# VH-VL binders against Coenzyme F420H(2) oxidase (fprA): the designs that were tried, part 3

Target 1, 148 residues: Coenzyme F420H(2) oxidase (fprA), of Methanobrevibacter arboriphilus (b1a7s3r263to410)
Amino acid sequence: VTIVYDTMHYSTQKMAHEIAEGIMAEGYDVEMFFLHEDERSEIVKSILDSKAIAIGAPTINDEPYPSIGDLMYYLKGLRFERTGIKRKAVTFGSMGGKGGTPASLGKDLGEYGFDVVDTCEVYYVPDEEENKACFKLGQKLVEEAKKI

## First folded at step 6 (VH-VL)

Design g2 (from g0 with heavy chain Y103H)
Fold by ESMFold2, look of step 9:
Structure g2 (fold): chain C 148 residues (1-148), chain A 120 residues (1-120), chain B 106 residues (1-106)
Amino acid sequence: as target 1 above (148 residues)
Amino acid sequence: QVQLVQSGSELKKPGASVKVSCKASGYDFTYYAMNWVRQAPGQGLEWMGWINTNTGNPTYAQGFTGRFVFSLDTSVSTAYLQISSLKAEDTAVYYCARSRYTHGYWFDYWGQGTLVTVSS
Amino acid sequence: DIQLTQSPSFLSASVGDRVTITCRASQGISTYLAWYQQKPGKAPKLLIYGASTLQSGVPSRFSGSGSGTEFTLTISSLQPEDFATYYCQQLHSYWTFGGGTKVEIK
């Protein structure tokens, strides 16, 4: 499983780590990528080798964070709908206002050939229950991926 | 609030078996992995491996495959270490310690330790 | 397995001394290193994680530094309660421990 995220105030990073914990609790390895630090060719390779992905970004001025948009455009060009494998996905993020980034990313991934099984969005910083929800999101992603 | 309480000291003869328990309380048991660490008298700490408390799957460190078995009873939030065919060299204090599942996370809470003494 | 070489294995010091303990890894482990304090008959206690982050409730006289293969634990002014054995632990793969450093009163 591949997790790709970007973050402004560490909230989305905390969510990504809890999702990873849930994936590993189910007995599966995870590769984590921070979009600003990691090489794009490695991120794409990991996604191509994975049955499931998690993509997260915060919302800025009611728009998705720009670096995630670049990745999403690149994924569109790869034409995953042609692979004959419908990979599972979840989306996640934090917001300070209107929100909606996880739902928007999920819609786009669905159009690119992914089966988006759930989303998770928190206001500002995840609390204890929201951390547990991210953990369970990771577990759910694995459970759905096992059906492939 | 978080507590790891281990079973009491054991005195065994070579060739016997022992089962050490580690009961967790004050947290969601399957949210954390459980590790086992041994310390022979006057010696340092030695990581033995861990068990995934959600799946029950153990991972053993090099040198701890064979006679050492990790197991769980999740209904009572308890992890177990079983050592078979005990040897004098197994005399040690055995600790349980929790961690998260991903690498890079430290052992924040430890059990009090269980002394296992193997002598004829 | 990643081996940790801890030095010195033993040191004798006085209250008020500055103490440094070194931990060397057989391969790069980034900052995935923790330090523990253990007193006789007690379980280890976490002092530092991430090579340099102080655990809550640990006195500020303790500090950690390093990355890659070279790490240090420093006690800026040794106190009576600091006489103990100290262990490093790598958290990159298979969570191995260093051999320990016993700090005794001079």
Scores: ipSAE 0.502, ipTM 0.800, lowest interface PAE 2.1, mean pLDDT 86
Fold by OpenDDE, look of step 9:
Structure g2 (fold): chain C 148 residues (1-148), chain A 120 residues (1-120), chain B 106 residues (1-106)
Amino acid sequence: as target 1 above (148 residues)
Amino acid sequence: QVQLVQSGSELKKPGASVKVSCKASGYDFTYYAMNWVRQAPGQGLEWMGWINTNTGNPTYAQGFTGRFVFSLDTSVSTAYLQISSLKAEDTAVYYCARSRYTHGYWFDYWGQGTLVTVSS
Amino acid sequence: DIQLTQSPSFLSASVGDRVTITCRASQGISTYLAWYQQKPGKAPKLLIYGASTLQSGVPSRFSGSGSGTEFTLTISSLQPEDFATYYCQQLHSYWTFGGGTKVEIK
């Protein structure tokens, strides 16, 4: 499973880690990438080798965080629907006002050939319950991936 | 509050078996992995491995394969360490400790430890 | 496997002293390091995680620093209750502990 995220105030990062915990709890391996530090080519390679992915980014100015844009553009061009595998996906993110990033990313991933199984969005810093929700999101992703 | 309570001290003969329990409370047992740590008398801490509290899958550190078995009873939020064919060198305090599954996380809660003494 | 080497193994100090313990990793572990305190007959207690983050409830006289392969635990002013054995732990690839540093009263 590949997790890719960016973050502004570490909230989305926290979410990513909770999702990773959920995935690991299910006995699946996780490769986590931080868009701010990691190369897109490595991320894409990991995604290609994964049956499931989690993509997260915060919302800024009522739009997904800009750094996710180039990745999504990259994924669009790869034509995952041609790989013969309909990979499972979840999206997540934090927002300080109007959200919508997870839904937006999910829509795009769906168009790119992914099966988006769920999303998670939090306001500012996730609380304990929201962290648990992210954990469960990771578990759900694995459960769905097992069906492939 | 989070608590890990271990079973009492054990005195065994060489060749015997022992089973140490670690009962967790105050949190969702399946959200955290359970680790086992050995400490021989006057020696340092040794990570023995861990068990996935959700799947029950154990992972053993080098040197702790074969005679050491991690198991669970999730119905009572309890992890177990079984040591078979006990040797004198197995004399130690054994700790259970909670951690998360991914790297980068620490052992935030520990059991009080269980002394296992192996003597002829 | 990643090995951690602590130094010194033993340290004699007096109340009020500044104490520094070093932990060296056999390979780079970024900031994936924790420090524990253990008193005789007791389980280890978490002091520092992420190399420098103080665990809740731990006195501010404790601090951690370092990254990569070199790490330090510092007690700015040793208190009577600080005489104990301290262990570093790498969190990078599963878990391993350093050999420990026993801080004794001079």
Scores: ipSAE 0.861, ipTM 0.934, lowest interface PAE 0.5, mean pLDDT 96
Fold by ESMFold2, look of step 6:
Structure g2 (fold): chain C 148 residues (1-148), chain A 120 residues (1-120), chain B 106 residues (1-106)
Amino acid sequence: as target 1 above (148 residues)
Amino acid sequence: QVQLVQSGSELKKPGASVKVSCKASGYDFTYYAMNWVRQAPGQGLEWMGWINTNTGNPTYAQGFTGRFVFSLDTSVSTAYLQISSLKAEDTAVYYCARSRYTHGYWFDYWGQGTLVTVSS
Amino acid sequence: DIQLTQSPSFLSASVGDRVTITCRASQGISTYLAWYQQKPGKAPKLLIYGASTLQSGVPSRFSGSGSGTEFTLTISSLQPEDFATYYCQQLHSYWTFGGGTKVEIK
């Protein structure tokens, strides 16, 4: 499983780590990428090698953070629907205002050939209940990926 | 409040078996992995391995793949260490300690330790 | 296996002294290092994680630093309750402990 995220105040990073914990609790390894530190070619390679991905970004002033947009544009061009594999996906993020980035990313991933099984969004930083939700999201992603 | 409570000290003869329990309370048992650590008298700490508390799948450190078995009873939030064919060199305090599943996480809570003494 | 070497193995110090303990890793481990305090007959207690972050409830006289292969634990003003054995632990690949440093009175 591949987790890709960008963050402004590390809230999305905390969510990504909790999702990773849920994946590993199900007995599966995870590769994590932070867009500002990792190379996009390595991220895409990991996604191609995975049956499941989690993509997260914060919402700033009701807009998606720009770095995720570049990745999504690149993924659109790769035509994942032509592989014959229905990869599973979840989206997640933190918001400082209206939000909606996880839903928007999920819609786009669906158009790119992914089966988006769920989404998770929190206000600023996740509380204890929201951490549990992210953990369960990771578990659900693995559960859905096993159906492939 | 998070607690790990281990079973009491054991006196055993060589060749016998022992089963140490570690009962967890105060947290969601499957959100953390369980580790086992050995400390022989006067010696340092030695990581023995861990068990995935969600799947029950154990991972053993080198040197602990034979006579040592990790198991669970999730209905009572309890992890077990079983040592078979006990040898004098197994005399030690055995600790359980929890961690998260991912790398880079520390052991924040420990059991009080269980002394296992193997003597003829 | 990643080997951790603690120095010194023993030290003798007085109340009020500044104490520094080092831990060296055989390979780079980023900041995946923790420090534990253990008193006789008791389980280890977490002091520091992520090389430099104090666990809640740990006095501010304890501090940690380092990354890569070189790490230090410092006690700025030693107190009577600080006489114990200290262990480092790497968390980078599996888990291993340093050999320990016993801090004694005098």
Scores: ipSAE 0.489, ipTM 0.800, lowest interface PAE 2.2, mean pLDDT 85
Fold by OpenDDE, look of step 10:
Structure g2 (fold): chain C 148 residues (1-148), chain A 120 residues (1-120), chain B 106 residues (1-106)
Amino acid sequence: as target 1 above (148 residues)
Amino acid sequence: QVQLVQSGSELKKPGASVKVSCKASGYDFTYYAMNWVRQAPGQGLEWMGWINTNTGNPTYAQGFTGRFVFSLDTSVSTAYLQISSLKAEDTAVYYCARSRYTHGYWFDYWGQGTLVTVSS
Amino acid sequence: DIQLTQSPSFLSASVGDRVTITCRASQGISTYLAWYQQKPGKAPKLLIYGASTLQSGVPSRFSGSGSGTEFTLTISSLQPEDFATYYCQQLHSYWTFGGGTKVEIK
């Protein structure tokens, strides 16, 4: 399972970690990538080798964080719908206002050939319940991936 | 309100078996992994391994394979450590401690420890 | 496997002293390190995690620093209740402990 995220104030990062915990709790390995530190080529390679992915970014100016756009544009060109595998996906992100990034990313991934199983969005810093929700999101992703 | 309560001290003879329990309360048992740590008298802490509280899958550190078995009873939020074919060198305090599943997370809550004494 | 080496193994100090304990890792572990305090007959207590983050409820006289392969725990002014054994723990690849540092009364 591949998790890719960017973050502004570490909220989306916290979500990513909780999702990772959920995945690990199910006994599956996870590769986590932070867009500001990791190379796109490595991220894409991991995604290609994964049956399931989680992609997250915060919302800024009512749009997904710009850095995630680069990755999404690249993924679009890879034509995952032609790989013969319908990978499972979840999207997540934090917001300080209207939000919408998880839904936006989900829509794009769906168009790229992924089966988007669920999303998670939090306002500012996730509380305990929201952390658990992200944990459960990770578990759900694995459960769905097992069907492939 | 998080608590890990372990079973009482044990006195065993060489070759016998012992089963230590660690009952968790105050949190979702499956939300955290459970670790076991050994400490021989006057010695340091030794990580023995951990058990996935969701899958029940144990992972044993080097030196703690074979005679050591981690198990669960999730219905009562309890983790167990069983040691078979006890040796004098197994005399130690055994701790359970919770952690998260991924790297980077620490042991924030510990049991009070269980002394296992192996003597002829 | 990752090995942690603590130094010194024993340290004699007086109340009010500045105490520094070192933990070295056999390979880079970023900031995936925790510090624990253990008193006789008691379970270890978490002091620092993420190399430098103070656990809630722990006095501010405790601090942690370091990254990569070398880490330090510092007690700015040793108090009577601080005489104990301290352990570092790597959190990078599973979990392993250092050998411990016993802080004794001079």
Scores: ipSAE 0.857, ipTM 0.932, lowest interface PAE 0.5, mean pLDDT 96

Design g5 (from g0 with heavy chain Y105R)
Fold by OpenDDE, look of step 6:
Structure g5 (fold): chain C 148 residues (1-148), chain A 120 residues (1-120), chain B 106 residues (1-106)
Amino acid sequence: as target 1 above (148 residues)
Amino acid sequence: QVQLVQSGSELKKPGASVKVSCKASGYDFTYYAMNWVRQAPGQGLEWMGWINTNTGNPTYAQGFTGRFVFSLDTSVSTAYLQISSLKAEDTAVYYCARSRYTYGRWFDYWGQGTLVTVSS
Amino acid sequence: DIQLTQSPSFLSASVGDRVTITCRASQGISTYLAWYQQKPGKAPKLLIYGASTLQSGVPSRFSGSGSGTEFTLTISSLQPEDFATYYCQQLHSYWTFGGGTKVEIK
């Protein structure tokens, strides 16, 4: 399972970590990538080798954080539907306004050939219940991935 | 309040078996892994392994395979350590300690410890 | 397996002293290191995680530093209640403890 995220105020990062906890709790390994530190080529390679992915980004100016746009543009061109595997996906992110980033990313991933199983969005810093929701999101992703 | 409460001290003969319990309270038992740590008298801490509280899958550290068995009763939020074919060298205090799986994997809460004495 | 070597094994100090304990890892573990304090007959207590983050409720006289293979626990001014054994723990690949450092009264 591959988790890719960016963050502005560490909220989306917290979500990513909690998702990873859920995945690990199910006995599966996680590859975590932070867009500010990791190379796009390595991220894409990991995604290609994964049956399931989680992509997260904060919302800025009512849009997904720009760095995620670069990755999504790359994924679009790879035509994952041609790989013969319909990978499972979840999206997540934090927002300080209208939000909508997880839904937007989910829509795009769906068009790129992924099966988007669920999303998670939080307002500012995730609270305990929201963290648990992210944990469960990770578990759900694994459960769906087992069906592949 | 998070608490890990372990069963009481045990005195056993060589060759016998012992089962130590660790009851968790004050948090969601399934959100944290449970670890076991051994400390022989006057010695340091030794990580024995951990058990996944969701899957029940145990992982044993080197040197703690065979006679050591981790198990769960999730209905009562309890983890167990069973040691069979006890040896004098098994005399030690055994601790349970919770951790997260990834980014919180330090041991933030510990049981009070259970002394197991193996003597003929 | 990753081995942790603590130094010194024993340290004699007086109240008010600055105490430094080192932990060396056999390979790079980034900042995946924790420090614990243990008093006789008691379970270990978490002091620092992530190499430098102070656990809630721990006095500010405790601090941790380092990354990669070299780590340090510092007590800026030793207090009577600080006489204990200290352990480092790597969190990078499973879990491994250092051999411990016993801080004794001089």
Scores: ipSAE 0.851, ipTM 0.931, lowest interface PAE 0.5, mean pLDDT 95
Fold by ESMFold2, look of step 7:
Structure g5 (fold): chain C 148 residues (1-148), chain A 120 residues (1-120), chain B 106 residues (1-106)
Amino acid sequence: as target 1 above (148 residues)
Amino acid sequence: QVQLVQSGSELKKPGASVKVSCKASGYDFTYYAMNWVRQAPGQGLEWMGWINTNTGNPTYAQGFTGRFVFSLDTSVSTAYLQISSLKAEDTAVYYCARSRYTYGRWFDYWGQGTLVTVSS
Amino acid sequence: DIQLTQSPSFLSASVGDRVTITCRASQGISTYLAWYQQKPGKAPKLLIYGASTLQSGVPSRFSGSGSGTEFTLTISSLQPEDFATYYCQQLHSYWTFGGGTKVEIK
């Protein structure tokens, strides 16, 4: 499973790590990428090799975080609906206002050929219950990916 | 208030079996892996392996792939170490210690240790 | 298996001394190293993880450094309560421990 995220205040990074823990608790490996530090070509390669992905970004001024947009643009161009495999996906993120980035990313991924299974969104910093939700999101992603 | 409480000391004869328990409290049991560590008298720490508390799948370190069995009862948040066909060299303190599942994760909480003495 | 060699195995020092313990890995392990303190009759206690990050509640006189194959634990000013055995542990694969360093206060 491939996890890609960007973050401004480390909250989305914390969520990504909890999702990874849930995936590994199910006995499966994770490749994690942080958009500011990792090459987009390697991220796309990992996604192509995966049956499941998790994509996360914070919401800025009630708008999607711009850096994730470069990746989403490249994914749109790859036409995943043509591969004959409907890869599973989840989206996640933190917000400071009304949010909506996970839902927006999920809609886009659906149009790109992914089966978006669920989302997880938190206000600012994940609390204990929200950490558990992220862990369970990782578990659910694995459960759904096994159906492919 | 995270705590790992192990069962009491055991005195056994060679050839017997022993089962050490490690009861976890203060956290969600399946969110952490459980590790077992051995320390013979006057010796250093030796990692024996771990068990995935969510799936029940154990991983044993080299040298521990025979007589040592890790198991769980998740309904009571308890991990077990069973040692069969006990030998004198199995005399040691056995610790449980939790870690997260991802690589590079440390053992932040340890049980108090269980002394197993194997003597004729 | 990745072997860890701790140096020295035994150390005698006075209160106030700067103490340095070295851990060397047989192959590169990035920063996947932890340090533990163990007092007699007690379970080990985590001091440092990720080679250099201090566990909460651990005094600031403890510090760690290193990456790859060479790592150090430093106690900047030894206190009487620091009498213990110290272990490094690699967390790259098979999570082996170093042989330990026993620190005695003169």
Scores: ipSAE 0.467, ipTM 0.784, lowest interface PAE 2.0, mean pLDDT 85

